# Ledger of designs, part 177: VHH binders against Protein DOG1-like 4 (DOGL4)

Target 1, 232 residues: Protein DOG1-like 4 (DOGL4), of Arabidopsis thaliana (Mouse-ear cress) (q84jc2)
Amino acid sequence: MSKMRNLVEEKFLEFYESWVIQLELYLHQLLIAHNNNTMSETELRHLISKLTTHHKAYYTAKWAAIREDVLAFFGSVWLNPLENACSWLTGWKPSMVFRMVDRLRKSRVVLVEAQVKKLEELRVKTKFDEQKIEREMERYQVAMADRKMVELARLGCHVGGESVMVVEAAVRGLSMGLEKMVKAADCVRLKTLKGILDILTPPQCVEFLAAAATFQVQLRRWGNRRHYVTHS
Short names: E, the ipSAE of ESMFold2; O, the ipSAE of OpenDDE; V2, 0.75 times the mean of E and O plus 0.25 times the DockQ between their complexes.

## First folded at step 16 (VHH)

Design zg71 (from zf24 with S108P; framework vhh_7z1x_3)
Fold by ESMFold2-Fast, scan of step 16:
Structure zg71 (fold): chain B 232 residues (1-232), chain A 122 residues (1-122)
Amino acid sequence: as target 1 above (232 residues)
Amino acid sequence: QVQLVETGGGLVQPGGSLRLSCTASGFTFSSYYMNWVRQAPGKGLEWLSGISRSGSYTYYADSVKGRFTISRDNAKNTLYLQMNSLQPDDTAVYFCARYSGLEGLTPPFDYWGQGTQVTVSS
């Protein structure tokens, strides 16, 4: 068991390090595209597609990993303490991205009224979906403190083949519940990103994706710098 | 002390193949994500490919995907780029570059080789 968990963590650590490095390289391309007024719509759509594919690749790898060890994603070893402190159900909080969208409203390339209205509607919908997940999380935490779970924990303190099997079954059930909840949260994240990209023009999508990538990369650098300064 | 040395460049006909090597010294090669970058005459730098520290994960620019293969031999401190189906527009100086880690460099590479010239023409 412990060996399998360590292998999942080691594999995802290397994957995530590589994924963030590639995100930094895409960020560089996004910044060049943002400053290049001669880039065609087809070229911009292609770059946006590469970023979208890159984000989807993250969730494909994540969902494969949580199927094997969902607990590895709560307090992840591949994230620094600052990144972990900013996590909501193993990732970014969906409504957070609208703070980045607010920057676009003040850019030199102004959003039209129809886009502003659609973004407001998406913001409301995203917060509603977020609240649903938060209520499920609360129900899950309450269920963990239920009398039956307390009884199973007590049973686990009494050595016997039968009690060990019952405790193992309960733990598997808890892990399956967490996996389902994490996937639901990730679906809200992906739906929110898709919604924003569907509303924005290609140049605005590039600006938005650059802002999002900048934030993610800077948060990682901030946490890593503070940690190394403190512990070196 | 950190040094990256590229070899394997040369003149090749369209449709031909070349294998580039980059020998690393002065650091723990197996701890770093490594990259291949090129610069064509009169053009800016173009990132081509990257490889994770163990070689388990690789990424490619669309311009080379399916034609180029990045690999590494950590025991020999060597990075490779196998280039197949070469085209005239692949003519460039090819650089080996080390990922900078926690530094805010743009592009995010802290050490580069001096480059090796690849010329694709008849």
Scores: ipSAE 0.716, ipTM 0.885, lowest interface PAE 1.1, mean pLDDT 86

Design zg72 (from zf24 with F109L; framework vhh_7z1x_3)
Fold by ESMFold2-Fast, scan of step 16:
Formats: structure tokens, sequence, C-alpha cells
Structure zg72 (fold): chain B 232 residues (1-232), chain A 122 residues (1-122)
């Protein structure tokens, strides 16, 4: 781990902390919109757009950071152990958000048949895209056991300036494969989120985004409290 | 004792500029996310801008984006809001607020300052 990797972790930790605080402020606005039902369709679309922009800002920052150090995102220091335990390829598992969508079928703002059909089609496609990435990760793990890991392990037995450079080059090569897979997973996440929002009405989008943000915020708080208590 | 003191408000003509300052004391300023909020006469509180603990990351409400700039000087325990292209609807009392976490699912902002009045009129 070089000095540059420590700087990536430090910067992204501060970014993520502030990004979560902004998500909490948006969640508050979503809950007010959902509970009071006094907002116009234009106002609801504007709020949905703010959340969409906020999530895109996360991926912009993430992709810049993984270009520098993708390994920082595996067992991230800005996530507590509970958040890390719930991660799939450095983020939320795309198919799991459909459990939140399923609650909309029983909510005050019910889904029509055409929406149910489109959501099921999207669920199937999302699961297919997930399985494709999982197969790529399996192949990556097998490939690592062949050339790169054997070479890295061999070089790790020797200390010196030249061997240090070769080891760093090998680690960079391994990281490039992980970067490609993380970006592929994030593209599935963004496509799934966009697909859901395109199918739902503005009031349903608000309810969905509120449910998703509530889960993310609560998961973080529960994990942080448990960690604090275990120190006692 | 936690204290926030806002200064820099006043009367300004449309299109003018003002810089607000908020001086913090009684806590480790550099450890907290800080906010600017405002309240126009007869209206509720409007969140305007937030800034991360070191100042590296900033967020803005759409109503002020491109016109207002939030910044901080942790060595001076001071938060700033540079306001440009001021409009009559920017008339409000401006407050500095420290982020303190969530109360339930509601963002909690503790230790509001006294506020500083900004009036934009010809």
Amino acid sequence: as target 1 above (232 residues)
Amino acid sequence: QVQLVETGGGLVQPGGSLRLSCTASGFTFSSYYMNWVRQAPGKGLEWLSGISRSGSYTYYADSVKGRFTISRDNAKNTLYLQMNSLQPDDTAVYFCARYSGLEGLTPSLDYWGQGTQVTVSS
C-alpha cells in the first residue's frame, strides 16, 4: 500500500461522509413529500431529479477514486463492518432493490398491471446482468491463481528496488481487472435505478427513493452503534 | 458552550454582493459538517448550502447554485457564504448551523446562530 492509496482513502472517506449527510437531507425532503401529498407533479419530478443527480455524483467520485486505487473499495474504511458485510462488488446488489419495489404493490400508491409487467422484465434482465458479472469474477479468481498471483508471490520473496517496482506493476495489473468489474457492476446499478424510475410515477418514485435512502441510512446507523457498543 | 455568530448582513441593491461570516467557538469546528440556511418573512427554513469538515466538498440548493459559494477557514473557526447576483427574493435572515446527526430520520442541525438579516431592494 503506497502513500497515494492512503490519500485516496482519506479523500473518499470525507467525500462519503458528506455525501451521506446530503442524502439524509434529501431523505427528509422525500419523507415530507410522501407524507403530506401537497406537492405538484413538477415539484416531485424536481426532487426525483435531485436524488438522481446525487447518486450520479457518487459514481463520478467513485470512478475517479477506483482509477487511482480500486482495492480501497474492497473492505472500505468509510464503511462500517455491517455495510461491508452487505456489499456486492463494492456496492448494493442490484436485484435486492426489487424487494423495496415489491412493497409498492401493497402501498397507498398501487402499481398498475403494465408497471408490474415492466418491473418483472427489468428484474429478470438485472438478475441476468448480475450473473454475467459473477461469472467474470469467478474467471478472474481462477486467472489470478495462474500467472499473476504466482509471479507476485515469487517476487515477494525478494527485497530490492527493482523487485519492488515489478511487484507494484503486477499489483497494478491485478487492480485493472477489478476496476473493469467494479465499473460493470456500477453500470448495472445505474441502469437498474434508471429503469425503475422510468417505470414508476413521480409519487411512486418518491416512495421508492425514500425506502432505498431509509435502508441505506439506517444500515449505516445500526452498524455504527454496534461498533461503538463493542468498544465498551 | 457551543456558540455560532453570524455577521456580514445588510441592505444591498439587486445584482449586488455580500459575504456572510460565521464564527464558531466551544467545539472542534474542523470535525463538523456546516450549513447555511435562511428564513424569509412568513416562510419556513430553507437549506442553502453545506460543506464537509475540511472544506473539500460542497453542496448547494438549486435556488443559489452558481450564485453563492460556501467556504471555511478551520484555522480561524470561521464559515463563509459569498453571495453574488443577489435578487429581491434572497431577502431573509441567514443562519449558520452545525450538523449533529439524525433524530429518528430527521436531520438535526444544532447550535443555530443568532442570524444576520439580508435585505435586497432598490
Scores: ipSAE 0.709, ipTM 0.871, lowest interface PAE 1.0, mean pLDDT 86

Design zg73 (from zf24 with F109M; framework vhh_7z1x_3)
Fold by ESMFold2-Fast, scan of step 16:
Structure zg73 (fold): chain B 232 residues (1-232), chain A 122 residues (1-122)
Amino acid sequence: as target 1 above (232 residues)
Amino acid sequence: QVQLVETGGGLVQPGGSLRLSCTASGFTFSSYYMNWVRQAPGKGLEWLSGISRSGSYTYYADSVKGRFTISRDNAKNTLYLQMNSLQPDDTAVYFCARYSGLEGLTPSMDYWGQGTQVTVSS
């Protein structure tokens, strides 16, 4: 049965490697679009749509994988130690994306007052949604030290088929709880991304997506270098 | 001694089909993400399709999605591109390429085939 977990990790590792390569190709297109002011609004909207579809494909694959083995996403083998250290509930922390938005204030692409107001409203809502998820995670962590978990630990000290069945059922229940929480966090991520893109103009969306993808790709490169140096 | 060799190009009528092959040698083919890239006359390089190391995951450029199919046979060290519903604007030199990562922020291929010419005309 433990072989099933290894298979999920192996499949998602290959998926994630190819997904990141495609992100790198899209990043190149975003940077060309950002530096070249000759692209039409229709062309920019199409590129933005490709990026949003690509991110949705990630969550489709992730949710399928967490149904099989949610624990694979805590300390993921397809992420380096730096990427894992920067993870909040198996992914990027939604409110941190507003750092990319702050970069737009210093860029050549000017935000109008109505956009600034909507982005601040979205930031406040995103932080509220984050705090709700954080309280749920806290309750989950406290429940791990709860009476039922202590009883399961006691049962695990005794060898027997019935004890094994009870422990397996409890572990499955814990995995289902984590799956629900991870999916809730991912919904906040998708909602935050959509909210930002709905507020921004197409050139601003391209700059934002380029900044976000650059950060994601560079974090992976820095972590791969640091991991090798640390192990060497 | 890494080498990529493309075959299968030629002249076809609009609406026709061609199957391109790329034979790899000098590296562990099954460990690498592989790509098809083309260059039309007077145009730059256009990425068409990529395939994960086992063949489980594929990606396509919009210009070829639904018409072209990328596949691989790791036992034969061979990459394929099945091209259906060919159009005159598919006329190009087609290259097989191994993905190497980013140079700065630019996607880079470390090894390329020599290219195979595909001409679509009536």
Scores: ipSAE 0.786, ipTM 0.921, lowest interface PAE 0.9, mean pLDDT 88

Design zg74 (from zf24 with Y111S; framework vhh_7z1x_3)
Fold by ESMFold2-Fast, scan of step 16:
Structure zg74 (fold): chain B 232 residues (1-232), chain A 122 residues (1-122)
Amino acid sequence: as target 1 above (232 residues)
Amino acid sequence: QVQLVETGGGLVQPGGSLRLSCTASGFTFSSYYMNWVRQAPGKGLEWLSGISRSGSYTYYADSVKGRFTISRDNAKNTLYLQMNSLQPDDTAVYFCARYSGLEGLTPSFDSWGQGTQVTVSS
């Protein structure tokens, strides 16, 4: 029974499966645009807009779901073990996307000095915002140990139907703190993504989004295969 | 054996409407993301629309968004495409397809129907 998915998990699993399929279709369009260089700037901007809208749709659905059950996002059933192992506060670590940006330095469309400076400034700010969230999470975990843990331990000593209700109320209180932190982390993710796209030209945005989506779908593919030996 | 059978195609005038159906058998239809794809004369395959396993989530290509509506009836193992405001450029063979994931980095469909011809002309 402990392996059963709740309603939030079932609904988000279906959402996420369809969202990933659409991402895979967009990735194909991004790769065609990048490799052929036949699309106009207007067409490239439209494609970038579709990807941006798609990512915003993910956060809209996620925030609705965490309002109902934030714990579903810590060890998500819609992610494989590799995806879960690579997760930072229920999603990608914001500073990691700058590694995708570094790939642009090796492409045919290289970054100009002004872009490099703006990207470095954004990277520093992103790391700063990321560290703020990490400190908040640490404070949450310490507060849980100092107060809520003592309370929950005491409640565990009582026998009767009323103890179940009190424990459930305490758990709901704990989940509210996690919801706020997950939303804060997601805001850093969205600000980082928007900041990068604002600095890059349309062809560079396509290359960046293609690299990010490729990594995301390949990570899922690698985790789904789950080979015990990977050095061959 | 996975089988997909499309029906409902035909000749229709510009601005007209048509409803396509796809009956699935040989697999648990309610467990799969389903798609409509078309191929116009002398053109490659064009993905049009997709629908999640229960029907809760739908996606559309820009060329058909606002004109076409995908839906499904899992009790009948049937996928639908309601086509409104049909244009001559919608002339194509329409296929029902089950998505199978990426082949390399290219979207792949492991099961296709025979297709149904839609012709939009005066």
Scores: ipSAE 0.777, ipTM 0.912, lowest interface PAE 0.9, mean pLDDT 87

Design zg75 (from zf24 with Y111V; framework vhh_7z1x_3)
Fold by ESMFold2-Fast, scan of step 16:
Order: C-alpha cells, then structure tokens, then sequence
Structure zg75 (fold): chain B 232 residues (1-232), chain A 122 residues (1-122)
C-alpha cells in the first residue's frame, strides 16, 4: 500500500507542478487582456473558457487521486507549508473569493446595481454552503471518538481473523467519508466560481480571474521563497 | 555548461510536416518542465507547448492544438516538437526553453536554445 500511496502522490505532484506553470502562463494572458481594450467579446469569452477548463481539469485529476488516497490531500506534499496552512478542506475557502470581487467594486470597471445584488445573494448562499460542510466535518470528527470506533481501535491491537476485517472495513469507511466531504467542498468551489463568472461581464471576469490567479501564484511564491531560507 | 540546442528546422511547403529536436546538456533534463516558443518575423514571442518532467502532462496554445505534438526522451536528454499541417503563418524561429516561473507577473525562461528557423512557403 505504501508504494501505491507514493505513486498517487508522485503522479499528482507532477500534475500539480505542470498545472501551476500553465496557470502562470494563463495569468500573463489575462493581464495582457485586462490592459488591452481591443480584444473582442468573443476573444475574452474564449480566454475565460480556457481558465474555467483549466480549473475543471484540476478537479478531474484531484477526484481521481482522492479515490485512491484521500489522505494525500490533507497536508499535501505538492503544496508548501503556507499553502497548506491556508487550506480549508484541501483547497481554497469559497467565501474568500468575494474579497477579490470586492476589489472589482473599487476598480476602474464599476459593477452595476443588479450585479452587486446578485453577488451579495451568491455570497450569502456560499457562506451557508460552507457552514453546512463545516457542520458535517464536526460530525465526522465526533464520530471518530464514538464508542464503536474506540472499540475498533482496541481490537486492532489483537490482529487476527475477524478483527482484522472489521478494522479494515472501518478504515475504508473513514476514507470514503473524507472523500465525500472533500468532493462536497469542491462542488461549492466550482458553483461559486461559475456563479461569479455568470454574473460578471467578460472584462470583469478577466479582471476577477487575474486577481484570483495572482493571489494563488503569489501565495505559492511567497511560501516557496520562505521555505528555502537558509540560516547560517 | 547548461545548454539547449535546436535542430530540424528548414523550408517546407504548406500542409507539410517537420520534426524539431532540442538536446539538453549541463543539467538534469528529466527534472524540468520544458517548452517550445516561437518568434515570427516582426512579432513577439509566442508560447506554443509545454511538457511535464516525465512527459505525462502536455499543454498547447490554441494556434497549434491538434497540429503539433510535444514529446520528450529523458534517456536521450531530448525534447521534440512534431509539426503537422504547417501553414505559412507558422513561419518563425523556434526555441526550446526551460520555464523558471514569473519575474514580477511576466513569465520567465532561464535557459534558451539558439533557435531553429522554420519557413513555410511554396
């Protein structure tokens, strides 16, 4: 099993490294588009679609990986300590992207009243969905301390026959519970991104995606730079 | 010395094919994400394709998607670009490059080849 877990981690590490490099290239294209008033709506929509497809590709790869080893996503080896510290259920906290939306209200491109109302409605819904998942996580953690789980942990000290099978079934159940929770969180992330992009105009979408990618890339760069600090 | 050397460029008719090679030396080629970039006459640099360290993951610019294929042979320290259905607007100097991240918010490449000329004309 250790070899299988190492293969999942190695595969996703290589995937994530290449995915981030492509995000950096898309960020540059977003910044050029944001500063270029000559791009057509069709060209802007195509760029937005490329970013959306890129983010969906991340979740396709992630969900394949968590089917094999969901625990790899808690304290991921492909994320630096700062990125891991900022994670909420193996990824970004959905409601935090509205801070980036708030910056659009202060930009040269102004949101109309109808957009502001729809964004506030989406923000409230996103926070509600987050709270629901946080309650599920609390229930999951409490279940780990229930009498049956404590008894199964004790049985694990006496390896043999039926006790081994019961412990293995319990561990599998724990992993399946975490997988469902992570997928639920990722669904909230995808719904939140889609919701924001559906409300914003193409130029506003480009500005939002540029802000989001800039934050993600800078957080990684900051953490990586600090990680390699030598004390001599 | 860290080096990248491109070969395989030349003159080809529209609809033709070429295979470019890039040989790496002086660094652990198999540890790096590698790229193909071109510069058409009178234009800036255009990123075309990238490939992960083992070759498992590839990305393409829309202008070449479905026509070009990036690959690598880590045992030979060589990067390839198979170019099919070549068009006159593919005429450019083609470079292999090692991506180094962002300088500010601009993509940066720390190792470049000298380039190989591809001319698509009748």
Amino acid sequence: as target 1 above (232 residues)
Amino acid sequence: QVQLVETGGGLVQPGGSLRLSCTASGFTFSSYYMNWVRQAPGKGLEWLSGISRSGSYTYYADSVKGRFTISRDNAKNTLYLQMNSLQPDDTAVYFCARYSGLEGLTPSFDVWGQGTQVTVSS
Scores: ipSAE 0.788, ipTM 0.918, lowest interface PAE 0.8, mean pLDDT 87

Design zg77 (from zf24 with Y111P; framework vhh_7z1x_3)
Fold by ESMFold2-Fast, scan of step 16:
Structure zg77 (fold): chain B 232 residues (1-232), chain A 122 residues (1-122)
Amino acid sequence: as target 1 above (232 residues)
Amino acid sequence: QVQLVETGGGLVQPGGSLRLSCTASGFTFSSYYMNWVRQAPGKGLEWLSGISRSGSYTYYADSVKGRFTISRDNAKNTLYLQMNSLQPDDTAVYFCARYSGLEGLTPSFDPWGQGTQVTVSS
């Protein structure tokens, strides 16, 4: 059973493959910067800016693609099954990045009390925004089920009636709703990332970005290296 | 046999231009992300630029951004690097390379071309 990828999937697959390669190259630069204490604050801020721009480029491309086909981002062909299994509304779960900050603090990152307080405030706000989106998605799913019941009831009253145009209009409406939800989730991701980087010093930002990129790259590697055995 | 052959290097004055070419054989060139990398005398390898399999997406190192342009012709199995506003510190051996992924957390390239020498001096 072969499946044809649509134009949006094929184009975003090429984009994503290229974007990940560049992320891996930036990860290497972050690791060099982290292990080299001779880099100036200006040099570190420039590297942080490159990573921030790279992540923004991802969302620019994603938002253009979801306008064309948001469903491509639910069970994405450019992600392996492990990456897809770890997705929350087509991407990383915002609150998870605070676990990375916590792990770094226990390992090597020394945070002053004022930073700890600001990070905790940001964590609470991020979790609140996250839960708000989850409630909105729940309401969306309930509305979808109600709409399907209404559509099924209407079709049942008109045996053999033509419904292609009505179904297409309903699917378009559902896609627009999903696009709005995905974009809202992505805005929380970007605000969370910006908030963390605004609180941390440049060396701490480098270590945080290195940890985040390492996790993303390793998750992809683990998923790609798995093998399946089919027993007869 | 997989082969990458670079040409177009030479001696050029500061502010000059050169166009490098890399001809690929032995693999489906149009299926791979391709890169230009250089090595200056006594220094390590420096990644310069990369291009997606169709040519739609390109990336550049800060040292060459705005001066160098990467492009490809998949029908001719050829990768190009247009180098403008050349500076003495651009003096290096330039290599064409495929990206093979991470080895540990270090980017790895395979195969590598033979290289072409670029010398920028007065």
Scores: ipSAE 0.785, ipTM 0.913, lowest interface PAE 0.8, mean pLDDT 86

Design zg78 (from zf24 with S30R; framework vhh_7z1x_3)
Fold by ESMFold2-Fast, scan of step 16:
Structure zg78 (fold): chain B 232 residues (1-232), chain A 122 residues (1-122)
Amino acid sequence: as target 1 above (232 residues)
Amino acid sequence: QVQLVETGGGLVQPGGSLRLSCTASGFTFRSYYMNWVRQAPGKGLEWLSGISRSGSYTYYADSVKGRFTISRDNAKNTLYLQMNSLQPDDTAVYFCARYSGLEGLTPSFDYWGQGTQVTVSS
């Protein structure tokens, strides 16, 4: 178990570190594209597609990893304490991304009224989906303290293989429940990203993705500095 | 002292192949993400490819994707770039580089090799 967790953690740590470096390189490309008019619409769509593929690659790797050890994603070793403190069910809180969208309202590429309406509808839907998942997590936490779990704790007083097997089955059940909730949260994240990109024009998509990547990279840098200070 | 030494450059005809090597010393090579970067005559630096610590994850610039392959041998502290289907536009000095993060929001590299010249000409 411990060895399996360490392996999943090490593999995802390496993946995440390289994924963030590539995000930083894409961020530079996004900022160049945003700051000049040299790129055609086709070139902008290609850049947006690269970022979309990059984010999908993250979820592909994450879902493979959580199938093996979902608990590795709660208090992840590849995230600093600030990143972990800002996490909602192992990732960014979907509704928070609309703060990046709000910056587009005052950008050089102004949102049309029809886009503003669609974005507000998406924001409301995203918050509704978040609340539904939060209620599911609350039910999960309450269920962990139910009669069955209390009885399993008491079975620890019986020294036998049957008690060990029953406890292991319960732990697997808890892990499967967490995996389901993490995947549900990730689906909301992906739907929210796709929804925003579907509403925005290519130049607006570039600006949005640049803002989102900038926030993610800066949050990591701020947390790394504070973590270092805490550990001298 | 950190050192990166590139070898394997030379003159090649269009459509040809070359394999570049970069030998690292003075740091724990197996712990770092490594990169290949080039500079064509009269042009700025162009990032080409990056590889994760164990070699499990690789990334490529569009200009070289499908033609170039990055790899590493951590036991030999060596980074490789296999270059196939070479074109005249690939003529450049090729550097291996260790990524250091962002300066502001611009990618930066803390250690570079001396570079190896690749010339693609008929």
Scores: ipSAE 0.765, ipTM 0.910, lowest interface PAE 0.9, mean pLDDT 87

Design zg79 (from zf24 with S30D; framework vhh_7z1x_3; at its last look DockQ between E and O 0.72; V2 from the best seeds 0.76)
Fold by OpenDDE, look of step 17:
Structure zg79 (fold): chain B 232 residues (1-232), chain A 122 residues (1-122)
Amino acid sequence: as target 1 above (232 residues)
Amino acid sequence: QVQLVETGGGLVQPGGSLRLSCTASGFTFDSYYMNWVRQAPGKGLEWLSGISRSGSYTYYADSVKGRFTISRDNAKNTLYLQMNSLQPDDTAVYFCARYSGLEGLTPSFDYWGQGTQVTVSS
C-alpha cells in the first residue's frame, strides 16, 4: 500500500533521493581511495570530511523537516519497507555500527590495542545512551496512552469545528514529544559516528565509511527489489 | 528515443564565463537526477555537478564549487551550467548525463549528450 504524500514528505523524498545519489558518488570515491594506496593522508582526511559534512547535511534537513511534521518520519515514504523495518527511531541504530567495525576487524582492518579499548568504551556509552532513550520513549508512550490518545479517541467520535481544533492541539503535543525523542536519537547517532571516526586512522575511516555507505545502498537496493518504491 | 544535446561551449579567456545548456527529449525530464561531467584531454571523466529532479538540491565537485552553478528549467526540458572564473584547467568536453543508479557499487549514467567543447586559453 502506498501512503498519501504530504508536502513535507514530498520535499524530503526529493532531498533524500538526491542525498542518496550523492552518497553513492562519495561511496565510489571511498572505494577508489581504499584501493589506492598512493593517496596522501591529507587527501584521505579531505574525503572523510566530505562524507561527514554530507551526513551533517542530512540531519540538518531532517531536523528542519521534523519541525514541520515529525510523523512523516515514522513510516517514511522515501524508504522501502525493508529500510523502515531496520530503522530505530527514524534512523539507524547507533550500536549497529560497532558490529560493522567488528566485521571489518575480522576481515582486514587491524586495530591497535588502544583503539580497541576506546571502541569498547564507546560501545558501552552508546548502548547506555540507546537504553536511556528507549526508556524515555516508553515513558512517553505510556503517558500518551493514558492521556492524549484517549482524548484523541474521544474527540474523534465527535466531529465538529471545535473538536477539530482540540484534536489538532493534541496532535501537536504528541508530535513535540516525538520530535524530542527523534532528536535525542540523532544526537546519539552523530556522537557515535564522530567517536568512531576519532578513534580510527584515516585509512580505517575510509574503509569504515565505505562499508557503512555500502550497507546503506545495498539495503535500499535489496528492499527495492522486493517492494517497488515510486520516485517521481 | 532519449536524447541530450549540449550547447554553449566555445573559446574563452581565463577569468571569463560561459553558460552551457543541455536540452533533453524522449523522457520525463523532471523525473531524473541530472549531471554535468567533463573530460579533459588525456584525462578520465570527471563528475562536476548534480541536480535533483525539481532543481531544489544541487551538488558540486570541489574543483568547480563556488565557480559553477547548475540549474534546470523543467518546463523547457533544459539543464544549465553557469561557469564563471574559468581557468585553463577547465578546458574539456562537457557532457550532460542522466543518472541511472548503481551498477554494482559504481554510479551509472545511462544517457549522455555528444558533449560541447570548452576551451579556456589566453
Scores: ipSAE 0.885, ipTM 0.964, lowest interface PAE 0.5, mean pLDDT 92
Fold by ESMFold2-Fast, scan of step 16:
Structure zg79 (fold): chain B 232 residues (1-232), chain A 122 residues (1-122)
Amino acid sequence: as target 1 above (232 residues)
Amino acid sequence: QVQLVETGGGLVQPGGSLRLSCTASGFTFDSYYMNWVRQAPGKGLEWLSGISRSGSYTYYADSVKGRFTISRDNAKNTLYLQMNSLQPDDTAVYFCARYSGLEGLTPSFDYWGQGTQVTVSS
């Protein structure tokens, strides 16, 4: 049951594997910073900047790839089945990061009232942006069942130059719509991440980023073990 | 039998350059992310640089970024580290290492070379 990967999938698979390895190395640095409390504010800000740059690099690579083949990101070959099952529009659901932020309410470095207010405002805005994208996705799915799309699907069942050209144009249109929605979702992800980091102090940012990276890495490990586990 | 063999270390003056090589055997070299790691006298291991399977993606520690360049030649099963603008603080044993993933939450390397000594001194 060999499956052929296209060139976009092969390139992004290599990128993602190396990106995850670097995330694991940064996670180790975040945990050392959090546990030892020996780093200066300048050192903490630099570490936070490295993680921010690393996440931005992911979206730079992703957006280049989806310009070529957005469908590669639906059922991604570089993600295990558990990671794919937990995906919302090709990535993490933005509002889920506030669950990690809630951990900070119980940390030794307590959130001040002004931070709690700003985080709640950001949470509400993030959920609003999420719902807007979900409505767009619903409209996209409904449009795929449109009378004209059904007619084009029938034409695609007949071999012929005219039918093939019309179907290809329709598929390109669908891909452009998906690309726009994926980029919109990624913009919400980046704005949410930046918003949280702008509200938190450097030690709180380190704790938050460590929690987020730990979850991402553990989810991958859980899915990989489950995928290859056999019963005796 | 997996083997990694480093060459190219030596004594160099501050501001000088060295090129380290690591020849791999016993595994499919072009399928693995490869790394350079160093250990200075009396200090722990410091990760320096990593490179993806085909060489398309590279990463660097802040201490070496802009001065060191990692590269690979998969046809020769060889990993390289070009070291420029060397400083006394770069004095260390340099290791080629294959990344194996996390042990707990600590990065782990399953295979290492014997190391090559780099001394930066007047």
Scores: ipSAE 0.797, ipTM 0.922, lowest interface PAE 0.8, mean pLDDT 87
Fold by ESMFold2, look of step 17:
Structure zg79 (fold): chain B 232 residues (1-232), chain A 122 residues (1-122)
Amino acid sequence: as target 1 above (232 residues)
Amino acid sequence: QVQLVETGGGLVQPGGSLRLSCTASGFTFDSYYMNWVRQAPGKGLEWLSGISRSGSYTYYADSVKGRFTISRDNAKNTLYLQMNSLQPDDTAVYFCARYSGLEGLTPSFDYWGQGTQVTVSS
């Protein structure tokens, strides 16, 4: 019910707050590693592993929350924005991460030809996976439209208990479909992240992770300033 | 005024256990991410563990993971650190600290306790 869905949002928001705080602590370590030429490859790989594990923990918590209430991640109970697939599923498009790689190349991070080729192949694969998800979303949206037609017809025949059951079934069907699509998108995000980290050298990985963490932290701080100023 | 007071330190044999407490006053305790930090003699500060506002989410440094457990009791405004399997390298002054966010890109802890000494020796 509505109280339970609000509780899922509150729990995940608390998780996210603490997750960002830990990302801020890791960002400090990344910046030290970036500015310190004395860290061994083993130490760099350990730091990279901590960041990878931290990102996996985000998705683990997200998937648990989605299983309880996927619609909490799309805003309130309004289904129309979810049926109109103009917005990507609960996050940045996986391929957007390559803009950060491109920024690093402009900041004079030198990539060898083999790395550049592998990154371009990964970019193409990521785009292909995105397009598959978009096609699956379109098919699901057609199925949801057909479900709405059946619901409207049933409401015209029998009102009360049966209409409640039809609405509940439609909500369950929507939630299951959206959960599967969100997980598919998150898997592409994770595969793309791991792919980038596998192609880059450990020092390059530290630079990439520092840039990504800085962006995410600053985006949250900018959002908090607008909210605080607007509502205070 | 904000006050954090640690207790529970002492002398312990290797392999032993201690439970540290940190009593908070002067602020809304359950609104803050709280932390344990230690400083060994002649060394810098080492972050050990953090805990979310309700206590539902906890984080640990690799050096203490599996041996230390952070918890909080918001009704008593108290933060805890259960320390098991203590080793001589755990000898340090232990502080509880309130996280206040980034100053620039540097994490900032705006209030600290006075610390409690933990000594692990035969």
Scores: ipSAE 0.677, ipTM 0.894, lowest interface PAE 1.3, mean pLDDT 81
ESMFold2 (binder alone), look of step 17: mean pLDDT 90; pTM 0.902

